# VH-VL binders against q978t4, part 4

Target 1, 133 residues: q978t4
Amino acid sequence: MFDGSDLKNLFSLDGFLKTIQFEPEYIREGEISIIVPLRNNLLRIGEIMNGGAVMAISDAIGGLSAMTYPGIVNQVTVSFNTEFMRPIAKGPVRFISRVDRIGKSIAYVEVLVYDGENLLSSKSTGVYFLYRS

## First folded at step 16 (VH-VL)

Design z5
Fold by ESMFold2, look of step 17:
Structure z5 (fold): chain C 133 residues (1-133), chain A 119 residues (1-119), chain B 109 residues (1-109)
Amino acid sequence: as target 1 above (133 residues)
Amino acid sequence: EVQLVESGGGVVQPGRSLRLSCAASGFTFSSYGMHWVRQAPGKGLEWVAVISYDGSYKYYADSVKGRFTISRDNSKNTLYLQMDSLRAEDTAVYYCARRSSGWYYFDSWGQGTLVTVSS
Amino acid sequence: SSELTQDPAVSVALGQTVRITCQGDSLRHYYAHWYQQKPGQAPVLVIYGKNNRPSGIPDRFSGSSSGNTASLTITGAQAEDEADYYCNSWDSSGYHLGVFGGGTKLTVL
């Protein structure tokens, strides 16, 4: 039931994430992929993608990937860590989240970020607390 | 074999409406974003609109925004373009195009359908 | 919106090398993709990204990108390469997905 319209709605309701233009690529249980154009508001000095933007988008997609499972009505970030492996100079930028483990109250998620030539550029791990119906 | 077949083109008067269809086969239609691209006689390619794999994202060229509506029916493997308030400048061959996953290029095109807006 | 600029026409002698150029601000942060179109036919992709060639496209086609400029190079041009060539990329503003250059007519002499 969780689809690209749900994802668009949740971003649009967020005071910060509403500024992020993206296109959903696919959504399936435990996995979300989106395409993010590399617009000027996402760049830092030096003309590469802002590391904070990478983290914010990765965290959002990571937490929402837990929502693709039945019975989960909300989630909040417990911890989040990002490794910046390559600068992202050209887009579009692809964010792929995958749930590695989901338990009763906790989900462990990985988010991979690819640049415009499909080179792995950042990897994040996140832990999310789950609220169930 | 990926196939895209446009239909619904024809001659219409300015101010009228027309609906184009694109029948898709040979791939999982519901997994791909789809586009319309047009080409006026003797002119270059002009992008018109996009719709995401599930229809949750739609975007239009400024030249058609407010007049054209892109849609899809994944149960029928069909892409649509509703064209309202047609103008002479909308005269073109209209192509249905599939966007490659994860990239921003068109990997498959139909043969096009001609729309002529004239008295 | 942004634009991509191409020369309207280029000529090459049979068997010689030709470059078709595409310029625009969007190319600073997005790669160009290249389409070939012959009269009465739909466009076909010949190069995507910096220098990726789809299956079935001859080795004589290559691409390059630097700054705000992308180029399509045809080495050893053949008669069947005579066509219109379009570059395509993302808008520099990030609002639309399909910016095409005006096209370059390639004539093989």
Scores: ipSAE 0.398, ipTM 0.814, lowest interface PAE 3.4, mean pLDDT 90
Fold by OpenDDE, look of step 16:
Parts: sequence; structure tokens; C-alpha cells
Structure z5 (fold): chain C 133 residues (1-133), chain A 119 residues (1-119), chain B 109 residues (1-109)
Amino acid sequence: as target 1 above (133 residues)
Amino acid sequence: EVQLVESGGGVVQPGRSLRLSCAASGFTFSSYGMHWVRQAPGKGLEWVAVISYDGSYKYYADSVKGRFTISRDNSKNTLYLQMDSLRAEDTAVYYCARRSSGWYYFDSWGQGTLVTVSS
Amino acid sequence: SSELTQDPAVSVALGQTVRITCQGDSLRHYYAHWYQQKPGQAPVLVIYGKNNRPSGIPDRFSGSSSGNTASLTITGAQAEDEADYYCNSWDSSGYHLGVFGGGTKLTVL
């Protein structure tokens, strides 16, 4: 699927992300940053971003960030935990994924989410099982 | 110092094409999303198009969609706007603008280049 | 596309305070950024986010927001502040569309 050589095609690997309007800010080995508009379909009661949406997007880019390494052709979420520090009421919403550690079969990823005032709003820790070529 | 210098403007007839360029310097061009914003004479600012840092993402205002193409050459630190099927209402000063890092506002602007579409 | 509305013109006496307001649905979920434009010049960012001033911008410029509105306030207007001011935000529809207000011409008396 993805061998890390063509980062431009990284986002095409996830059908969910395809449904999310976003602008990629940067893609590096082990790192992904995207800018997500705060659309109505991402809002819950109180006009704040849906926590599930935050987690879903975070998980998606978290997994993809692991696939930026050479030889990683697929990954699956083993566990994903999110802490919400503050509600997101203002956009755009920046999602930054960073692989903290990558082993032979497991990657540990951190995903930070910032609101429109550049305040850290959520922090996620993802564990992904890796498939290598 | 961040510098953006637009060029390529001029007078063209309706239906013709024109290609604008924006030469960037003083920063890592390949790390920034870039935009085109235009301003008709005596009028306000109108957003035209955006391109992501690597060119993988492009989006256009409805008023120019299907006619304009935004692109970039990071090796040349240059932003482009291919304008096809030009109309009189496309007459404007065209600015290239840099999206700020970590935010979404325009932290840097060129001085603009004038495009006049007239019979 | 979302729309931002501004009063086309406002006046302020030298040394007095003036507030320029921007209104639109986008502002419910986005902060407005403000640009100053003088005749024959490119726009210059004066306020971004909730109330952030870029370096070089005098502290007499400040930003605020409430509901679907955002405001640029100049406390102690100077002659050089005479210019057009534009608010800017995202498109609330979620598409990557930059939105500008119609602009406000500020006259310093």
C-alpha cells in the first residue's frame, strides 16, 4: 500500500479521511500535520467539536504517520487513548501526529490537537501493529 | 526578510489566458501553504485559491473554479496562477499571500500584479 | 460561501478610540483576522486570532469577538491609522475558502 516513498498519496489510503475536509500542513517521516476546518458535521451540542471526530481523525493520522517509515505497508490500531483538556469551539483545528517509538511490529504514536487559538485541546496516544514488506 | 514578488500581470482580452508568478524568498517556501487573493479596482479583497505546501491540495473560489489553476515549483520558490478564459470581472490586482505556520491567516503579502481584462 | 459584513466607513478623531466590527456566521467558529491596507499598498496583518498582534504592530490595535461578531479596536487613533481594514476568516461550510469582509474605510479626523 504505502512504502514511505510517496508521501503525497498517504491520505488516499484512508477512506474516512477522504470524507474530511483538510489541508495537509506537512508530512515527514514519523510526522503528519493537517489543518481541519470546523464544519457543522463535526460539531456536537454546544457547538464544540465532536470528541469522537477528534479521536477518529487523530487515530487515522496516527496510523498513517507510522506508515511514513520505509517498509511499512499497513497498520492496525491496537489501542487508542485520548485526553481532552478543553473543548474545541474555534477552528481551524490542527492535528499533529508524531511517532514516538517504532519497533519491528509495534509503533507508539502521539497525536496533539490544537484549536483555532493554537491551544492544546486533546492529546492521544496510539499503539499500532505494523505490517512490513 | 520574507519577500513575495508577483509578476505576469498585464492587459488581455476576454477569453485569453495569462499566467501569474510569485517569487518567494527569505523563508523556506516549501514549508508553507500559499494563496492568491485579488482586489478589483476600488473594491475589496477576494480570496482566489490555495495550494498546500507540497501542491497536493488545491482549492478554488467558485468564481474562478474551472478556469484558474494554482500550482507551485518548490525548487524555484515560485507560486503560479494559470488564468484561462479570462473575463472582465477578473480584472484586479492579484496578490500572493503566505499562510502562517501553525495558524491560518496571511502573514505575508506581495505587492501585487495588475491584471486587466478588457476588449 | 460564507459572508462577512463590515460597515463601509467609519471615522474617529485623533487620539480617540474606534471599533470596527465584522459580522458573519463563520465567526461563530473562527476568529477573525484583520488586515490594514493603505492606498497603493498590499494588506498588512494587524491582528490575528483572539487578540494577537504581529511584531511591529502598535499595541493600540486589539481584537475581540462575541457571538458571530469580531471587532478591531484602535485605542488612541493616530493619523497613520487611516486606511481600509478587512476582516478575514474561514468558510464555515468547511471548505477551504478564505472569506474577507467588504472592508471598512477608517478616516482619522
Scores: ipSAE 0.866, ipTM 0.936, lowest interface PAE 0.5, mean pLDDT 94

## First folded at step 17 (VH-VL)

Design j1
Fold by OpenDDE, look of step 17:
Structure j1 (fold): chain C 133 residues (1-133), chain A 119 residues (1-119), chain B 109 residues (1-109)
Amino acid sequence: as target 1 above (133 residues)
Amino acid sequence: EVQLVESGGGVVQPGRSLRLSCAASGFTFSSYGMHWVRQAPGKGLEWVAVISYDGSYKYYADSVKGRFTISRDNSKNTLYLQMDSLRAEDTAVYYCARRSSGWYYFDSWGQGTLVTVSS
Amino acid sequence: SSELTQDPAVSVALGQTVRITCQGDSLRHYYAYWYQQKPGQAPVLVIYGKNNRPSGIPDRFSGSSSGNTASLTITGAQAEDEADYYCNSWDSSGYHLGVFGGGTKLTVL
C-alpha cells in the first residue's frame, strides 16, 4: 500500500515529474494534497502557469491517490479531463486529489487545483485502470 | 486553543550544540507543516527551516544549512530544532510557527525561546 | 534565495493614512503576507492574499499589490498601530514560505 512516504521518490522516477518540486501537505486513503511553488519553469506566455503542467501534476497525484488503497500496486490513466476556470498567476499552487469511487479494476478520481488566492482554478476528472496484487 | 510553547533555549559557547523543542497543543499537530523563525535582538524576522506534516520534506535557510536539523515527533506533538556548530550570529529568539492550511501563512506562533551564543 | 525589501521606518500622524511597501521578485508570482509585531510579542498576521484580513483585525488595514510590489495601508492610523511591520512571501527559488522583509518601524505621531 502506498502511504505517501515515497511520494518524492516516485516523482523522481518519472522522467517528467522529477522536475516538479513540491511539498506534501497531506496524504490519506484516497486523498493526496501537495503544494507546488510557482516557478518560472512552470510558466507560459503571459506569466501564468502552463496548462499542461497543471494537467500532468493533476494526473500524477490522481493516479497515486488510487494507489493509497490496500492491494493496489499500480494504475494506468484511462481518461483524464481538465476544465480550466481561472488562469494561475499567483502561487503557491495547491493540488488536491480525491478518489470518488474505487472498484475492482477502475477508479474515478477528482483533482482540484487552487491558486495563491485560494481560488479554484482547475478541476479534473480521471479514470484509472487498477492493478491489484 | 492553539498553543505552541518553545523550550531549550539558553546560553552556549560557539561550536557547541543545542536542541530546541516546541510543544504543540489544541490542534492536530500531524496535519500541519511547521517552521522555525528566529529574530536576533533588535533585528528583523529570519526564516530558518520548514518540515512537512510527516517529516518527509525539510528545507533550510542557507545560513543554517548543514548545521541545523529540523525534525518532529507527531506522537508527542513536538517539533525540534537541533542546532550544531553554533555561531554568535545564531543568537536570537527562536519561534516555532504553524503554517495555515489552505492559506499558506503563519497563523500561530509560540512565545519564543532565547538562544545566546557567546564565548 | 529571494529577497524582500521595505523601508526601515515610516511615520504617520494620528488619523492619517500611511502605506508600507514591500518589493521583491517573488512578489511577481506570490501575494505578500503582512505581520505586525509589538515589543516583546510574537508577530500577528494582519493581511494575507490580495486583500484579506484575519478575524479581529480592524478594517483600517488593507493590502494591495502591483508588479513586484506589495503594500500594506493603514487608513486612519491609531496610536495602537505603532509597531514593526514585516512582509512575508514564498521563496521563488527555495520552495518555502521563508522570505521576510527587513521590517518597517511605524511611528504614530
Scores: ipSAE 0.884, ipTM 0.944, lowest interface PAE 0.5, mean pLDDT 95
Fold by ESMFold2, look of step 17:
Structure j1 (fold): chain C 133 residues (1-133), chain A 119 residues (1-119), chain B 109 residues (1-109)
Amino acid sequence: as target 1 above (133 residues)
Amino acid sequence: EVQLVESGGGVVQPGRSLRLSCAASGFTFSSYGMHWVRQAPGKGLEWVAVISYDGSYKYYADSVKGRFTISRDNSKNTLYLQMDSLRAEDTAVYYCARRSSGWYYFDSWGQGTLVTVSS
Amino acid sequence: SSELTQDPAVSVALGQTVRITCQGDSLRHYYAYWYQQKPGQAPVLVIYGKNNRPSGIPDRFSGSSSGNTASLTITGAQAEDEADYYCNSWDSSGYHLGVFGGGTKLTVL
């Protein structure tokens, strides 16, 4: 099944996401949790996590959480919305994606982001089109 | 009760190898990242290595990179440290430590096993 | 730098307040985790994050952080508090939780 090695490999092959260091915390069917150190390349002016980085990492693990189901060979983002609830000034940052519903062609996913004090700092919802084997 | 029990320490000559084991009980071992931390006699704590819950992520202190290998067998609830090309500077008590779930500290430690590297 | 710097030793009179400090660049963006170690024993966590105490740690232990500095404060120090204290945090490279300060030996007079 889709595991932390698959996740590391997919990030390493991406032209943008390859710069993101992370440790897989756990992976289950429909759920991915990763630990992301708050390194300098993730900060914006003002010493908080770049909102675009939050969105990019959230979208990546959101879509990949659909890949934890058998028979899914690819996915693409249809829509993605992020609410930035609290600035992230301290790491490490924990990203948790959960599939709310998966159908034949569409998955609905939420992603929650926690700062280094374990405070909920952003929430995203995503819709992904699925390619099945 | 969470328990971590290290074994495999002893006296070895420089250049030789030793394998440490850490037997885990009282928790779901396969759900936790695990670490090795060492302490030379009379000195402070030095982090050695980490392995993620499933073994997909491993990282080492610069002082041991290329010589030590961390591994785990989740079916046996056991963490390992393979130590090759041992040096006198590797002399220490070696602790296995569990990283907390959802937080970033070591919430459980073993009692340690002594490794002495001397000619 | 990935180094965490602690004073090697500090003393406190019984019943008085003491601070143990930890300084390092990584503390700009990570909190320190504080461990107590008594002779012949494994370390015990006393503070995590900014100022969280694990269950069973007395409330005389507290933590704070500002800039590149984290502090462990013991108010009303007791004889049993005599120990080595280590700060621990993520390294400045951001790869892992794995840097320790050199430790501070606390003597209760």
Scores: ipSAE 0.596, ipTM 0.867, lowest interface PAE 2.1, mean pLDDT 92

## First folded at step 18 (VH-VL)

Design aa5
Fold by ESMFold2, fold request of step 21:
Structure aa5 (fold): chain C 133 residues (1-133), chain A 119 residues (1-119), chain B 109 residues (1-109)
Amino acid sequence: as target 1 above (133 residues)
Amino acid sequence: EVQLVESGGGVVQPGRSLRLSCAASGFTFSSYGMHWVRQAPGKGLEWVAVISYDGSYKYYADSVKGRFTISRDNSKNTLYLQMDSLRAEDTAVYYCARRSSGYYYFDSWGQGTLVTVSS
Amino acid sequence: SSELTQDPAVSVALGQTVRITCQGDSLRHYYAYWYQQKPGQAPVLVIYGKNNRPSGIPDRFSGSSSGNTASLTITGAQAEDEADYYCNSWDSSGYHLGVFGGGTKLTVL
């Protein structure tokens, strides 16, 4: 089954996401939760989390949550939308992705992001095209 | 009721090894990140190491990196700390601590086990 | 720097209000967690996050933060509050949860 080591490895091989330090909190079918320290490389001017970083991490675990199902070998983003509801000034930041619906070729995913006070700070929806073995 | 019980402490000579165990009960052990925290006699708390819920992520304090190994056996609900190349400054009470799932603080602690490194 | 700095000792008269402070760079981007420790016992969490009290912790305990400083306030200190108090947070490098301050000995007079 897709586990925390697979997740760490996929981030480490990504040219963009390899600098994102995180700890897998749990992984189960259709759901991934990770703990992301709010390090300096994730901050924008004004010392809040960069919105692009929120989107990039959300998109990554959103798509990878489809990989928790058997037979899926890759995924690519079709559409992704993020609502930035609160600035994230204090971490750690928790990202939780959940597959709402998965079909033969398409997965619909929601990603919720919580700040260091466990307040919902960002909400994303994504659609992913699936490659199967 | 959440319980964490450390064992394996004792008196050892410098340069020797010791293995600590922490038996967990009263919760789903495999759902939690776990930590070791130590306290030298008369001194403050010092964080030692963390291990993720499935063991896929481990991190160590600089003071123990390369000498200590954190591990877990989820089938036995047990956390371990293998301590190699022990030094006098490793003398401390060692606590097993559970990290909360929501705010990532230490919400449960064991009673501690004493490790004394002396000639 | 991952260091959290606390004054080594603070005294308070019974029934008075006391503030224990914790300073460090990591507190700009992480909340402090406060632990009480009595002799021969494991630490007990008293405040987490912005100002949350675990079940069983009296209302007289509260927390606050400003800039690089976090504070634990005990309003109406009681004899049983005499203990060491540690602040805890993530390190400033952002690798892990687990930086502790040096501790503050609270003496209730």
Scores: ipSAE 0.619, ipTM 0.852, lowest interface PAE 2.0, mean pLDDT 91
Fold by ESMFold2, look of step 19:
Structure aa5 (fold): chain C 133 residues (1-133), chain A 119 residues (1-119), chain B 109 residues (1-109)
Amino acid sequence: as target 1 above (133 residues)
Amino acid sequence: EVQLVESGGGVVQPGRSLRLSCAASGFTFSSYGMHWVRQAPGKGLEWVAVISYDGSYKYYADSVKGRFTISRDNSKNTLYLQMDSLRAEDTAVYYCARRSSGYYYFDSWGQGTLVTVSS
Amino acid sequence: SSELTQDPAVSVALGQTVRITCQGDSLRHYYAYWYQQKPGQAPVLVIYGKNNRPSGIPDRFSGSSSGNTASLTITGAQAEDEADYYCNSWDSSGYHLGVFGGGTKLTVL
C-alpha cells in the first residue's frame, strides 16, 4: 500500500521535485496531505509563494493520489488548472489532494492549498491518465 | 480525553543509553505527527525531534542529531525516543507532544519524565 | 539563523497591560505559537498563528505580528498570569516547530 516512504522516494528520484522539502501529514486511499515549508527557493519577488511552485507541487501530489489505489503503477498529467485565491506569505503550506473520481484509465483530482493561517489559498483540478498492472 | 504518558526516565552515567516511551490514548494515534520537547532544570523549552504519522519522516535538533532516534509503534499507540551517547547537557524533563492538524501547534503535552545524566 | 529572542523577564502591575515580544528571522515567513508555563506544569497554548486564541483562554490574551516580530499582549493582568511565556515557530530553514524562544518570566506585582 502506498505510504509516506513511497511518496518520499518518488520525490527524491524526480529531477525537479527532489528540491521540494515536505512532511507527509497523512495518506489514505484517494487522499494525500503534505506539509511544505515555505523556504526561500519557493518565494517570488515580494516574498510570497511562487505560483509556479504552487502548481508544480499541487500537480505532483494530485497525480500521486491516484497511486494510493491498488493496481495503478504510474500516472501522467492530462490537464491541470489552478485558481490562485490568496497570496501565501507565511507557511507552513498544506497541500491536500483528493481523488474525485477514478476510472479504468482516467482520474479526476482536486488539490487544495492552505497557508500558515489555515486559509484556503489555491484550488486546482487535474485529470490524470492511469497505467495499470 | 487525550492522554500522553511518558516513562523511562532515570539517572544514567554519561555515554550510556536510555529509551523513553510515551503511551497515547483518547485519539487516533496513527493520524498525528508526534514530537519530543525537553526542558533542562531551570531552563527554557528545547525542541528535540518530530516523527510523521506513519514514521516515514523524522527530523532532529542539531544538538541530538546522530545520537537520538525517534520512532513509533502505531499498533501499540506508543512513541519512543532512543537516547544514545548521553551527555550531561541532555539532563532535562522530556515531554512528548502531539501536533494539531490544520493549525500547527502542540495541542497536547504529557507531564514529562526526568532524565538525569551525571557521574 | 534559527534563533527566537525574548526578553528574559518582564513585570506588570496587577490590572495593567503588558507586552511580551519574540524576534527572529523565522517569523518573517512563519507564525508564532505562544505557550504559558507555570512551575512544575506542562506548557499550555495561549495564542497561535497571528491572533488566534484556543477555547478556554481568557480574552485578555492577544497576539500580533509584524516583520520578524511577534508579540503577546495581556490586558488587565491578573495574578494567575504570572508564568513563563515561550514563543515557538518553525525553524528558519523551514523544519517542524523546531525553535523556541528563551522564555520570558512574567511577574505580576
Scores: ipSAE 0.652, ipTM 0.884, lowest interface PAE 2.0, mean pLDDT 92
Fold by ESMFold2, fold request of step 21:
Structure aa5 (fold): chain C 133 residues (1-133), chain A 119 residues (1-119), chain B 109 residues (1-109)
Amino acid sequence: as target 1 above (133 residues)
Amino acid sequence: EVQLVESGGGVVQPGRSLRLSCAASGFTFSSYGMHWVRQAPGKGLEWVAVISYDGSYKYYADSVKGRFTISRDNSKNTLYLQMDSLRAEDTAVYYCARRSSGYYYFDSWGQGTLVTVSS
Amino acid sequence: SSELTQDPAVSVALGQTVRITCQGDSLRHYYAYWYQQKPGQAPVLVIYGKNNRPSGIPDRFSGSSSGNTASLTITGAQAEDEADYYCNSWDSSGYHLGVFGGGTKLTVL
């Protein structure tokens, strides 16, 4: 089954995401949680987490949460929306994705992001097209 | 009731190996990241290593990197520390610690097991 | 770069207020965790995050932070507060929770 080693490998093979350091916190069917250190390369001017970084990491684990189901070999983002609720100035940053609904070709996912005080700091929704074996 | 019990400590000569175990009970072991923290006699706390809930991520203090290996067996609810090429400065009480979900502090500690490296 | 610096010892008169400090670069972007350790015992968490106190820790314990400095304050110090106090945080490279200060011995007079 899809586990933290698969997740680390997929990030490492990605030309963009390979620079993202994280620890898998848990993975189960339809859910991924990761711990992301707030390293300097994730900060924008003003010493808060870059909103694009929040979106990129959220989209990555959102789409990959569909891979926790059997028979799914790939996925691609159809739509993705993020609400930035609080600036993230202190880490570590926790990203939690959950599949709300999965069908034959489409998965609906949400991703929640918490700062170093465990405060909900962003919320995303995504829709992903699925490739099945 | 959360319990962590370390074992495997003892007196060993420099250059030798030792494996520590930490038996976990009273919680779902496979849901938690786990750490080793050590304390030399009369000295402060020193973090040693971490392992993620499923073993997919491991990280080590520079002082032990390349010599120590953290591992876990979730089917046996046991955390391990393989300690190779032991040195006198590795003499310490070794604690097994559970990391809380969120905030990520050490919320449970074992009683510790003493490792003494001397001739 | 990853080190946390604490004064090795402080003292306080019974019933008075004391502040224990911890300084390091990692505290710019991570909170300090404060652990109390009494002789022969494993450490006990007393403060985490900005100023959060675990259940069972007296309200005389509080935390604060500014810049690269974190502080543990004990108001109305009691005899049982005599212990070693360690700050702990993520390392400045951001890989994991792996840095302890050298510890501060608190003596209650």
Scores: ipSAE 0.646, ipTM 0.870, lowest interface PAE 1.9, mean pLDDT 92
Fold by OpenDDE, fold request of step 21:
Structure aa5 (fold): chain C 133 residues (1-133), chain A 119 residues (1-119), chain B 109 residues (1-109)
Amino acid sequence: as target 1 above (133 residues)
Amino acid sequence: EVQLVESGGGVVQPGRSLRLSCAASGFTFSSYGMHWVRQAPGKGLEWVAVISYDGSYKYYADSVKGRFTISRDNSKNTLYLQMDSLRAEDTAVYYCARRSSGYYYFDSWGQGTLVTVSS
Amino acid sequence: SSELTQDPAVSVALGQTVRITCQGDSLRHYYAYWYQQKPGQAPVLVIYGKNNRPSGIPDRFSGSSSGNTASLTITGAQAEDEADYYCNSWDSSGYHLGVFGGGTKLTVL
């Protein structure tokens, strides 16, 4: 469980994210932005980023975004939907998560992903159940 | 106006240490990743190190890893490069550079500060 | 770490077209950034993305890419274009590095 002591530690709460090379761009209440290098392990046939990877990273930071609010010690994905508008062939890939609405036990989060040309490539909507201290 | 001003360069002997500073102004320093890039006399540009906006993440070129430390003080709008165990091949003009958001190129450079490592 | 290679020197006659090419594995996954550097000055970005020019950069500068290569083209070279040109990209190894090519010295004849 997250003690909320340091938002810098948020990324360490997810084992999957630990396996991904990325640089935090900013962390704010309700918002997270990271820069993900486009590596071979993230590519699928056609030299484009794996959609599953996009979704996984998006879901992870989406959930973590909800945990930037005071008192949120954990969260679990209730639903997550991703629309892919463009294939990602060039990096770096920017992931931006924003909490659109946070209630007592539910948070609604949007995650936007931009490619190396700074074009919106995917949009995700996540719903997370919240655990509060 | 975005400004980056490097300082701290000079002549040092091999094995010695030197700390460079980069004073930033004209923008919200704490919102940007910052880099050091160096250029040996008559040679090309060489990336040295990067530090994230809050200093939580740092990466180094293999050539300086273990010897150089990048850091920042956002309260002072200053980027630092601690250079230890300096070698002759570290002789270069050292630039601090701001990484842009979105496209993530180097959108601003300082004038550079010369570091000369020689006996 | 990844590597970018470019010819160390090229020449172009005044008013003619020259293309400087950069090659490297990272360019398969990244657009190149192109920097112009004149003696005693810091580098200046001239091309980024597919073919974007920063404000103040003449439209005679253009960029292109193919496979593991990126190219900077100067269409109608001017005397003031004489400079060193460096390609740059993120590192293909996955680190947040900005790898540079060796630089190309452009001489305008």
Scores: ipSAE 0.905, ipTM 0.948, lowest interface PAE 0.4, mean pLDDT 95
Fold by OpenDDE, look of step 19:
Structure aa5 (fold): chain C 133 residues (1-133), chain A 119 residues (1-119), chain B 109 residues (1-109)
Amino acid sequence: as target 1 above (133 residues)
Amino acid sequence: EVQLVESGGGVVQPGRSLRLSCAASGFTFSSYGMHWVRQAPGKGLEWVAVISYDGSYKYYADSVKGRFTISRDNSKNTLYLQMDSLRAEDTAVYYCARRSSGYYYFDSWGQGTLVTVSS
Amino acid sequence: SSELTQDPAVSVALGQTVRITCQGDSLRHYYAYWYQQKPGQAPVLVIYGKNNRPSGIPDRFSGSSSGNTASLTITGAQAEDEADYYCNSWDSSGYHLGVFGGGTKLTVL
């Protein structure tokens, strides 16, 4: 169980993210930014990034961003919605998760994804149930 | 004003070690990924290594992997490159470079420090 | 590591147009960043993204891309444009912004 003592280990809490090649850009209370190289394993037909991959990474860091707050030891996705504004054909891909609101048991999170031209490519809204110590 | 100043270069024999430093100022050092890029005399640019903002992620060019170690001390606004088992082909001007946010290119470079490896 | 290739040298007459091309697999999934380097100086970014110029870079510099290639074009070359030009991109097989072309020496005649 995560005790919130070391945010540097936050990414190790998700086995899926461990399989994704990325560089953390910054971690703040309520905010996470990562840089994801656009590799072949993330591409689908048409040489664009897999939408499911975008959503999965977004959901993962969305949940983790809620865990940047003191006392949050776990979280689980209640709902996650993604809007795609444009396909991602050029990297690197930047994922930014921000907690918009955090209550006792629920967190509302927004995740924005930017392509290599720094254009907003997708926007997600996640709701997470929170477990507190 | 963003400023990067490399130091620690010099002449060393093959097999020896050298530690380079890059002193950063004019920006929040701890918020940026940093890189080393080198350039052999009369040759092109070659990427060497990267370190994330907090030092949690480090990656190296194959040519230096296992021999070089990139690190940083954010409390001192300093980037380091520990170079072990130096080879003649490591002779180069070594630049520290800051990676920008958003577009993620190298937006700032130091003046470079010369490392010469020779018998 | 991925590889980017450039012609080692090109020349252009004063006031004329020259294109420097970079080729490599990384460019299929990344835009090229172009750097200008003059003797004894650090590289300076001149083009990034599809066709973006940093502040202070003349509008005679432009960028383009197609397939696995990227190009830097100087329309109306000036004497001060004589320099080495390097393309750069992320390594699609790695974790880093660490691929440089071999560089192109531009001579202005």
Scores: ipSAE 0.895, ipTM 0.944, lowest interface PAE 0.5, mean pLDDT 95

